VHH binders against Profilin-1 (pfn-1). Designs and how they scored, part 15

Target 1, 132 residues: Profilin-1 (pfn-1), of Caenorhabditis elegans (q9xw16)
Amino acid sequence: MSGWNAYIDTMTAAAPSIKRCAIVGAADGSVWARTEADNVFKASEEELKTFVALFNDVTQVPAKGADIEGVHYVVPRTEESLIFGKKENTGFFAVKTKSAVLIAVYEGPNEVAAQVRKAVESMQTYLNNAGY
Key: E = the ipSAE of ESMFold2; O = the ipSAE of OpenDDE; V2 = 0.75 times the mean of E and O plus 0.25 times the DockQ between their complexes.

## First folded at step 5 (VHH)

Design r7 (from a53 with Y103F; framework vhh_4orz_3; at its last look DockQ between E and O 0.35; V2 from the best seeds 0.00; counts 0 for: pae E 8.2 > 2, unsure alone 64.9 < 65)
Fold by OpenDDE, look of step 5:
Structure r7 (fold): chain B 132 residues (1-132), chain A 124 residues (1-124)
Amino acid sequence: as target 1 above (132 residues)
Amino acid sequence: EVQLVESGGGLVQAGGSLRLFCAASGFTFSDYAMAWLRQAPGKRREWVALISTAGDTDYADSVKDRFTISRDNAKNTVSLQMNSLKPEDTAIYFCAKDTGSWFDESLSYGFDYWGQGTQVTVSS
């Protein structure tokens, strides 16, 4: 396992509602690390290329939504480095660092979303401070 | 003060159609996603449909391909076209305002306001 797997473990430990998680290159969507085993993050390379490109203009994302692992999510709003989506009993948070995009997909009641967001944003802050 | 007023509910036979309407006021309507929720007797309130500020939509699996959510930002309205209705669709339907955030765990499905609801009853 690469050093990036440790960050996946940190996020999933901080928010048990995260079912699948990935760290990908912000420029090209290449997978640096992802959850595996029973909770494999299954987004395709092409899908991830499209996803990370959403951060080029987040203001347009609510019009398009976001697709992750073949699932379409409505995006209520966006922030400069944050895209999140809602769906029945599921959702996602994606944050952009200097060089990466962190994606966390959660399943269950949407009330758990606050914890998921905190976990992902904490990692975002850490990686940014580390220069990534 | 945020106000959401639902209308259009009623009694309909299975296979029939209804169109629900929601009139919104007290906030900048175009800045928020809107949703329809429903609650059947003895059941938990459930998510039905969501529409973004720009018109992107998503639906619960149970209503997909049968229901259509739409909005008119000029009129501050959101609607729900319900086709091929089933007895299991019987519920009080609520128009809900999206919070735009996931910060508050106390908010149901990330919505902070909803109306009194409109009753939809589908007979077999």
Scores: ipSAE 0.804, ipTM 0.895, lowest interface PAE 0.5, mean pLDDT 93
Fold by ESMFold2, look of step 5:
Structure r7 (fold): chain B 132 residues (1-132), chain A 124 residues (1-124)
Amino acid sequence: as target 1 above (132 residues)
Amino acid sequence: EVQLVESGGGLVQAGGSLRLFCAASGFTFSDYAMAWLRQAPGKRREWVALISTAGDTDYADSVKDRFTISRDNAKNTVSLQMNSLKPEDTAIYFCAKDTGSWFDESLSYGFDYWGQGTQVTVSS
């Protein structure tokens, strides 16, 4: 679990607009690592299980949106392994790897979203290549 | 081919209201999220409001509580009600469809097709 925290640090360093993030198991939403302290990622186990199940059919997600940490997001677009959610001046990117879902919640204008997406997709690629 | 035609712009006094309309054709309108974007002189294009296929909405902080996006799937239209207009709302307003490049920094999240736009000018 301690080793997974380094990946949290890598993502937040790559995109400082990320305020909270987590790595959770794709099958059950169990938390492998998350931001802590002042920026704790507060989603419950039940919420995370519901959230990761969205990846079972991402084509249905834009019609209904997505909830993380009790916040409802509009989902303008998905890809096979990516969900992008937007709420006012905040948003999230979530990506699925072989074994995990990476979730990054950011704050800032739309211009920062591309940086967040790149940070999360880079980690997605790294973990997939490492067999996770 | 996708067509988005904006209308309803004009000159208005600060504090006034306008309603913008977008007529869409060339795609299955109900399958796509839609947005309004704007571009002021010398500035990058920014999103203003978005509406999902199910009617969920979100707004830029600068327009929240003043602007309302809505859609009519039977008529293939998106509208933007703009109340309490300010001089800083002066811009060309574009209707946008959920498609295209993820790497367009002006949109940041997948809206990349625009119409011709309609000019909104808010005088002091």
Scores: ipSAE 0.012, ipTM 0.417, lowest interface PAE 8.2, mean pLDDT 83
ESMFold2 (binder alone), look of step 5: mean pLDDT 79; pTM 0.804

Design r8 (from a53 with T99Y; framework vhh_4orz_3; at its last look DockQ between E and O 0.39; V2 from the best seeds 0.00; counts 0 for: pae E 8.1 > 2)
Fold by ESMFold2, look of step 5:
Structure r8 (fold): chain B 132 residues (1-132), chain A 124 residues (1-124)
Amino acid sequence: as target 1 above (132 residues)
Amino acid sequence: EVQLVESGGGLVQAGGSLRLFCAASGFTFSDYAMAWLRQAPGKRREWVALISTAGDTDYADSVKDRFTISRDNAKNTVSLQMNSLKPEDTAIYFCAKDYGSWYDESLSYGFDYWGQGTQVTVSS
C-alpha cells in the first residue's frame, strides 16, 4: 500500500536514527508498510503476530522482553500504548494506534532514543486523529 | 519515598576491579527495571547498564564484556561488577529506578529516581 509508505518516509525523516520501521495491523501483525530496499524490515508474519499481541497487556512485557527481526530486546519501559526495547547500541519503539502498530528500529548512540520516540508518537497521534 | 543508596566506589589503578552495590527501598523493587548510570567530569549523565525485572541485561558499548549488572530481589539490591577498569571509567556512578525515563530529553523525572552516587576514580 503505497499510501502507507509515505508514513514510513515521514518517520524516518523525522528521526534519522531509525534504520528500519513498519506499520502493521494491530489485530494480526499483517504488514501495511515497511522500509524496503537497502534496509528491509525483515520480521516474519508469525513473529509480528506475537509482537502485536504484547499490547494486549503491556504491564507483563518488561518481565519477558520482546522479539522482533529475530532479536531479543530488554523492555525497560512500557506505557499504555508504547513499548520500548533496548539491545546494545540498538533499540525499538513501538506504539499502538486504534488499528495499527508502528514499529521503529533505531541504531546509534544511547541518547537518540528520545528522537525516535517523538517521531513514532507524533505519527501515532496523527493516525489516531485520522481514525486509524 | 524512593531511596537508592550506592556504595563500593573508590580509587583504583587501570586494569583493576570494583564492585558497586545499590540498596533500594520505598517501592516494590521486583516490579522495576534497574540501571547504573554514570557522570564523568564535564559530561552529562549517561547510561551504563540495565537489568530487567526478569534479569535480562544490556550494556553500553563502552563497558560491554567488562561490566556485569546483577540484582537480588530478596535483598532489594542491584550490583555492578566492574573489571578491566580504564581511566575513561572515572565518574560518579548512580543507581536508577525505572530506567526508561532516562531517555526523555526533557528529563521529566527528578533526583529521587537516582541515589547520591558513589565515586569511582581510575588512575593510569
Scores: ipSAE 0.012, ipTM 0.440, lowest interface PAE 8.1, mean pLDDT 83
Fold by OpenDDE, look of step 5:
Structure r8 (fold): chain B 132 residues (1-132), chain A 124 residues (1-124)
Amino acid sequence: as target 1 above (132 residues)
Amino acid sequence: EVQLVESGGGLVQAGGSLRLFCAASGFTFSDYAMAWLRQAPGKRREWVALISTAGDTDYADSVKDRFTISRDNAKNTVSLQMNSLKPEDTAIYFCAKDYGSWYDESLSYGFDYWGQGTQVTVSS
């Protein structure tokens, strides 16, 4: 258990609809922390490397979508430090901090998306203020 | 004012095809993802298809490989080609506009507007 696991726990506690969650290096996609046990975040190193690279030019992401854990998500739009995707009864929110990318995958009614976004963006703000 | 007007619905036999159209106005169409939703009698509204601003698409499992969503940003239209229709596809189909900058828990599927819908009836 790394110190980053505490932030995973904070996000999942704030948004119970988060099914899997990970904190990865923004530069290379290396996993710093992730949900474990029954909710293991299963994205490969290669996939995460590709994913975090999407933040280099978010304007192009809606054209190609995003793949997480072998699942393709349509990305309706992006913001400078936010990529989110939609799929039937599933979705994800990913935010970039100074040095990390936070990824939260949720399953269930899409109405829970607002709560997931708030949880992830709250953590984004906290980590940015902390210098991470 | 945001306006979404669906058309193209009707009665068709199982195995047949329909093409739905949606004309959008009152917002910058090219800046938003668009979707089709449907609601069958006595059932909840369900997600059918989604298309990003740039044309990336996804579909509900129940319609995958049968339905195709497309858009024309020059004409402010979104379409749904429905092939191999089944009786279980019978529903009111709605064209839906994606959210702007923020998600609201009160909004269905992250869409903030939809039209009056068009009826699709598939007979066995």
Scores: ipSAE 0.653, ipTM 0.843, lowest interface PAE 0.7, mean pLDDT 91
ESMFold2 (binder alone), look of step 5: mean pLDDT 80; pTM 0.810

Design r9 (from a38 with L101F; framework vhh_gocatamig_d2; at its last look DockQ between E and O 0.67; V2 from the best seeds 0.00; counts 0 for: pae E 5.1 > 2, grease 24.4 > 24.2)
Fold by ESMFold2, look of step 5:
Structure r9 (fold): chain B 132 residues (1-132), chain A 123 residues (1-123)
Amino acid sequence: as target 1 above (132 residues)
Amino acid sequence: EVQLVESGGGLVQPGGSLTLSCAASGFTFSDYALAWYRQAPGKKRELVALISTAGDTDYMDSVKGRFTISRDNAKNSVYLQMNSLRAEDTAVYYCAAEYSFDWGESTYDYNYWGQGTLVTVSS
């Protein structure tokens, strides 16, 4: 997608602990942009479709967790437009905009989670204000 | 005042078992995910086991099949059953309550830690 890769670069620059991330369509999980090259975001079509559907009722997610790139994460709790997943020394943040879901997978201790969340939520706000 | 109080640590021989308990007060326990972390001398604190608000669990690879996390919301308590203990399980174990609501002007981090309980596995 034209220009969407710049938003990937913006998020990874804002939070260096992000190892992989993607912008996907909220309705169907179609990939609009993702990290490429040596750190390719490798979720399948089927996995992404299942993942974005979690936002249809986030209150059910803590009971079953979430899978991204074939990794199962415990979802400790959720917010209305935010899903946070945790697995050992790694995790993800995902937020929903009007049209998209932003997914960022990070590595590091709990202390880095705040910078990852800030990067993803700042982009969420920007895209919502732009009509996406 | 928020309190997380671990108990049940001690000295145990390899192959033995130990149950850690963490009693919580001062917050709405059922709204929090609970976790056990451990820190061995000279190492960084690591996540051992996690249980969501709705009971989904996960474990670090080295303890899968040996450790079990559980929670009892009626008693405001979280437990770690530790079986088949090994020398490398020696560490201070910390109970944590994780709400994880960020830095920022409008919200404060409400994550809480206990003071830790020492587990020593030696012959």
Scores: ipSAE 0.191, ipTM 0.579, lowest interface PAE 5.1, mean pLDDT 85
Fold by OpenDDE, look of step 5:
Structure r9 (fold): chain B 132 residues (1-132), chain A 123 residues (1-123)
Amino acid sequence: as target 1 above (132 residues)
Amino acid sequence: EVQLVESGGGLVQPGGSLTLSCAASGFTFSDYALAWYRQAPGKKRELVALISTAGDTDYMDSVKGRFTISRDNAKNSVYLQMNSLRAEDTAVYYCAAEYSFDWGESTYDYNYWGQGTLVTVSS
């Protein structure tokens, strides 16, 4: 287990509704860590490359949505370093750090989504402070 | 004051059509994604349809091809055209504006909600 896997565990522990989670390189979408076993994060390299590129201009993302693991999500809005999407009772939060993108896919109602966002943003803050 | 007011609900026979409207006020309408949710008796509230600020749409699987969400920013309104209605579509339908998460204590709701409008599909 890489050191990055510990951060995956931290996020998933903080928000039990997270079904799959990944930490990828912001520049190229390379996977640094991801949930595995029964909750394998299944996004391809090509997909992740495209996904992380969305952060180059987040203002355009609501127009086209975002695809993760072959699933298309509507993106209600974006923030400077935050992209989130919704599909029925599922969704994702993606936050950008200095060098990484954290992606968490969750299932549950809006109340659960709030906890997921807190988890990934907390990790975002931690990693940014650590220089990552 | 933020307000979302639904209208258009009612009793309809299976196979019938209904159009729900939601009039919004008290916020910059064009800056928000809009959604329709529904809650049937004994069930959890579920997302039915969503439309982004840019007009991108998505639907729950069971309503795809039957329901259409649209928005009119000039009228500060969002609509849900419901065709080929089924008994299982019976629920209270809620209009929502997707907002930033509220970090207040014990508050996790990030939507502005309407009061809801009842849709009953029955023969």
Scores: ipSAE 0.393, ipTM 0.747, lowest interface PAE 1.1, mean pLDDT 90
ESMFold2 (binder alone), look of step 5: mean pLDDT 80; pTM 0.800

Design s1 (from b18 with S56Y; framework vhh_4orz_3; at its last look DockQ between E and O 0.86; V2 from the best seeds 0.00; counts 0 for: pae E 6.1 > 2, SAP .696 > .668)
Fold by OpenDDE, look of step 5:
Structure s1 (fold): chain B 132 residues (1-132), chain A 123 residues (1-123)
Amino acid sequence: as target 1 above (132 residues)
Amino acid sequence: EVQLVESGGGLVQAGGSLRLFCAASGFTFSDYAMAWLRQAPGKRREWVALITSGGYTYYADSVKDRFTISRDNAKNTVSLQMNSLKPEDTAIYFCAAGYPPPLPPSSTEYDYWGQGTQVTVSS
């Protein structure tokens, strides 16, 4: 579990606008790693179980939105392995690999979103190429 | 009791070939990424090759197209086929295991290590 923290550190270093992030199991939402200390990712396992299940049918997510850490986000659109949401000056990007879901919650103007997306998609690619 | 035991090292002439083996025990082998690293005299340990639990492979630029890493999960072994060997390939070669996969692939940090096997390439 502790080894997965390196992945968290890599994503947060790549996008300073990321405030909190987590790596969870795609099947059950179990937490593999998450930001801690001053930036604790606070989503419950029950909430994460619900969240990762959204990837079973991403086409319905825009109509419903998504909840992370007790916060409801509007989801403008989705892709097959990507869910992103917005709320005021905050948002999230969530990408799915074979075995995991990477979630990054960010704060800032819309301009920072591109960097956050790039960070999580880069990690997505790495994990996919690693068989995860 | 975790063990990684390397074998197959030795003396070979430049242009020759060697095949290294590593036998693993004491952990769930199929869950771990396996790697070969090497350390030459007076130099820092450097990463050589990595194979993930899913079978994906990565190589250092210095050995790409010459070395091939492979694994056999049924036998809990990882091997390194070394072709077109050069004197600069002379080093102690270490087998290593890591979970999760190392990040970046060229990382030298692993959970378990073997004792190493000497490879000497003469000019």
Scores: ipSAE 0.274, ipTM 0.641, lowest interface PAE 1.7, mean pLDDT 94
Fold by ESMFold2, look of step 5:
Structure s1 (fold): chain B 132 residues (1-132), chain A 123 residues (1-123)
Amino acid sequence: as target 1 above (132 residues)
Amino acid sequence: EVQLVESGGGLVQAGGSLRLFCAASGFTFSDYAMAWLRQAPGKRREWVALITSGGYTYYADSVKDRFTISRDNAKNTVSLQMNSLKPEDTAIYFCAAGYPPPLPPSSTEYDYWGQGTQVTVSS
């Protein structure tokens, strides 16, 4: 999946507050690419399978929250193809495309969250236009 | 096992038209983004056009409104209709395939390449 690594790099460059991110298959949570080395995106296969299934009915997610990398997030906001999670001074945005889910974990206050959302949504649009 | 074979190149006068074809084999064509790139003598290879697996098209500014990229997933072919040709369009034209699609669309990095076909536009 070496070509997918460029997508990871583009998202982290667009929003430096992104600390870890991944592109995973929408059907099963299989990892297509992720941040590595000092910033490895660390989530279990079982956790990712459960996580991507949340997009089957996003209206249920605010009541139960979401888990990523063994961390439980409160989910104050969802949209049909977007889940936003918060915990203390960290959070995540996840967006679904036709074939994939893009997950970005960030640190910072709410003002930073808008930049992270824009970065993942820009990539979502590009992948959807590309047929993924 | 993968092959990309270009055809349709040749000599044309300025203002004329050509259609290039690329026949693909050895991979799941419908999953790949397909592109045309070109290299003029003494210059770097440059991107011309991209068509995604979903059918969305992107063009370099220099060819926009003159060139049209199309794909036929049933025949595993990509074509480039080139109208209103200029001497500056003279180059070797390459067909290329990428999975995932290149980022940005103007990238010149692809997984598979054809051998190229010469297009020469005379004054």
Scores: ipSAE 0.020, ipTM 0.368, lowest interface PAE 6.1, mean pLDDT 88
ESMFold2 (binder alone), look of step 5: mean pLDDT 87; pTM 0.880

Design s2 (from b18 with S53W; framework vhh_4orz_3; at its last look DockQ between E and O 0.08; V2 from the best seeds 0.00; counts 0 for: pae E 8.4 > 2, placed apart)
Fold by OpenDDE, look of step 5:
Structure s2 (fold): chain B 132 residues (1-132), chain A 123 residues (1-123)
Amino acid sequence: as target 1 above (132 residues)
Amino acid sequence: EVQLVESGGGLVQAGGSLRLFCAASGFTFSDYAMAWLRQAPGKRREWVALITWGGSTYYADSVKDRFTISRDNAKNTVSLQMNSLKPEDTAIYFCAAGYPPPLPPSSTEYDYWGQGTQVTVSS
């Protein structure tokens, strides 16, 4: 009833342009929750392990880019707990909490990106306050 | 055998104070967010307050600055200090536990529930 899937639903409801979403462990990339059914988040465990490790040194990520669900994204810049990428009319926002990484993959023009970021960062704030 | 047992309810005059307690057992208390909810006669159950295992607190607008939620992980207890009570606060108050913390904070969905304790505030 109060499972991690509720957090996925909250983020996707806050930003309709989010196509897929996941909450994973910051330490090992283990999947805690993800969108399913027609919008299943498809990243493998091995890929997610590599992805969450990017937060160990975000300064190097723009030079390398980031891979999610087998798709390579350009990363224009990073912040300490934020990695975002773009590919054509798609992109992603990933934020790190104390224990988790929240990943939202979206589709649309740049105008929709602000809403996606807000949804993910709001969840980040709540989870941090919750101790996660 | 999960149990949540509320205590401390009763009759009090408007402007008075009560302190509710909830004793938890049968689960890893420190992993759960704890909450108080209430249900008045003829009304739907409403969220009152939440405290996460990290210690962050959240309150409904109707009780903010009057109620204080706290927890003691060593004793597996959660409490609700209710000050400046109003007749509108009359309800059955329920202790609830959730893992992970519910979203939004005002959610009424929890994993475990107590049986509730009656609080009556007279004018």
Scores: ipSAE 0.020, ipTM 0.338, lowest interface PAE 5.3, mean pLDDT 91
Fold by ESMFold2, look of step 5:
Structure s2 (fold): chain B 132 residues (1-132), chain A 123 residues (1-123)
Amino acid sequence: as target 1 above (132 residues)
Amino acid sequence: EVQLVESGGGLVQAGGSLRLFCAASGFTFSDYAMAWLRQAPGKRREWVALITWGGSTYYADSVKDRFTISRDNAKNTVSLQMNSLKPEDTAIYFCAAGYPPPLPPSSTEYDYWGQGTQVTVSS
């Protein structure tokens, strides 16, 4: 049975420092897939709707920061389709595709951030090429 | 036991409109992506429209701007509004459910299927 949960597994395998992640609809924040069980991605649908709307103008996000799973992150950088958030020894990368936003929350020092970014951007490219 | 029951099919003149409905039971409807597919005589089944559990919609190029899919999670229904109908839209239309949505949207792999309702566009 083909499904979006295989893509969650692909990202977490590519970057083991990812603790939680999700694929959500870019228009409305609807959850297409997420990590579950002991590592559940706990953002509410209302919170996700607000989060994906940040991509409407990423240039405003560094001044405000970003909230996900009830946690406030400083946003030291953004790119046209990418938001990087940081708080203490944790952080997130979020990227937008044509139809989706990929969110990966990780723990660890800055050395692991590059691995997480590569995993999420690789999936971004794959989904864009598939028409998503 | 899962059931998907289509209704609203029939005969309609070219340029006319028709609204199809699908009533779902036997599963947690709000967790599923819902879709409409169709099969014309002698042809393979093709995807028409998809709506995710969160309300995001996707359409085949041949029906984009003419058809609208919607869902009502309180009533466990999905519908397809079909406007500006053409003879080429003549087919049996099937309601389907998948968890999560297939990749890509044009996939015909779904967990549950209805029996279909005939739509015939004359003239």
Scores: ipSAE 0.013, ipTM 0.200, lowest interface PAE 8.4, mean pLDDT 86
ESMFold2 (binder alone), look of step 5: mean pLDDT 84; pTM 0.856

Design s3 (from b18 with A33T; framework vhh_4orz_3; at its last look DockQ between E and O 0.08; V2 from the best seeds 0.00; counts 0 for: pae E 7.4 > 2, placed apart)
Fold by OpenDDE, look of step 5:
Structure s3 (fold): chain B 132 residues (1-132), chain A 123 residues (1-123)
Amino acid sequence: as target 1 above (132 residues)
Amino acid sequence: EVQLVESGGGLVQAGGSLRLFCAASGFTFSDYTMAWLRQAPGKRREWVALITSGGSTYYADSVKDRFTISRDNAKNTVSLQMNSLKPEDTAIYFCAAGYPPPLPPSSTEYDYWGQGTQVTVSS
């Protein structure tokens, strides 16, 4: 599954505010690819398993928030295949495809969020069209 | 043991048609993106077409509307229908398999390769 790193590189290149990124299995939260080196995505297996399960009922997520990498984020709202969270000058976007969940953690003012969302949604569209 | 075996190549006149086949074995075919690439004499290998496990197809601009890629998961085969062939289509054509789908589609990076089949288009 080393080829999934290309998807990580594409998303991080499209949105420089992305600090860490991961692609995980939608069914079990298994990590397919993640940023590494100085920007290691550090979510645990248990966290990711819990996180991907949030997509089973996104309507409840705003009430309880979401945890990634040991950090608790407030989730203002959700969409059917989109969960995004905020904490101070950081946040995340997570989108679900047929088989995967793409997670991007970013740092910056609210203005950078749009670019991050666009990056992950573009990849979501690509994967969905490809049948993944 | 992974194997990709191409067939169907040959000599054809400009404007003619050929259909290439690739028979795959040794891996879970239905999970892989299958592709055709080609290499002409003195040129770099270039991507021609791919079909994902989900059935989505992509084509190089140079072959779009002339070539059609298809797959049969029951038979573990991928095909390339080549119509309106041109002399510039002359090349060795390679069948390739990759997982996940290549990004971008024009990537020449794949996990498995066939030995190739020669296609020659005469004027």
Scores: ipSAE 0.351, ipTM 0.688, lowest interface PAE 1.5, mean pLDDT 94
Fold by ESMFold2, look of step 5:
Structure s3 (fold): chain B 132 residues (1-132), chain A 123 residues (1-123)
Amino acid sequence: as target 1 above (132 residues)
Amino acid sequence: EVQLVESGGGLVQAGGSLRLFCAASGFTFSDYTMAWLRQAPGKRREWVALITSGGSTYYADSVKDRFTISRDNAKNTVSLQMNSLKPEDTAIYFCAAGYPPPLPPSSTEYDYWGQGTQVTVSS
């Protein structure tokens, strides 16, 4: 496989609880790759532009929450390059690289969240090392 | 059929400027990453700059701060403003289109290519 879709496959294989994910441009929210077919990541580009801008000041995000795919998530915590969102038995991790934001939406109890976080952070490290 | 047609190449003195244009047809231009690559005599083809569908730009270190890539989705064009040109910038410059952006940016793997336009920078 060539292009950015291989990295989507790598993340979903590393954490099977990931149901949808995407790699988007950090500056503009443009979709570089996403899960497709029967589990399409369906956020609009307008929504993604708003979402990636949250990384401009992550300290504001816990008070506001975050929206992805038309779903509003509570954001219990953030880190400099990471946003964790939660809604019922679902959640997301989003991490920022030099040029991109990786977004993984998962389902399952809190016990699987660490696996999801590890999958996106491993890809974050890889992309940063590659100059992205 | 897909076509990418470059223009604006030519002969320029060191320190001068040129603007290259690429006119695109036959695909949904606004969805594609557009890029400029170049090949000097005896050298491998190398990436110069790219601009994503959303307008984010990336540059090779050798041209950063001297070259500016831009796109006009209404006209289906991408351009490369080249300032402070050096003899080492002498090359055939190719317009290319790909989806999604290549990884890493230095990758020369693109879906569509133009025929190239010559840029010659004399001392």
Scores: ipSAE 0.014, ipTM 0.230, lowest interface PAE 7.4, mean pLDDT 86
ESMFold2 (binder alone), look of step 5: mean pLDDT 87; pTM 0.876

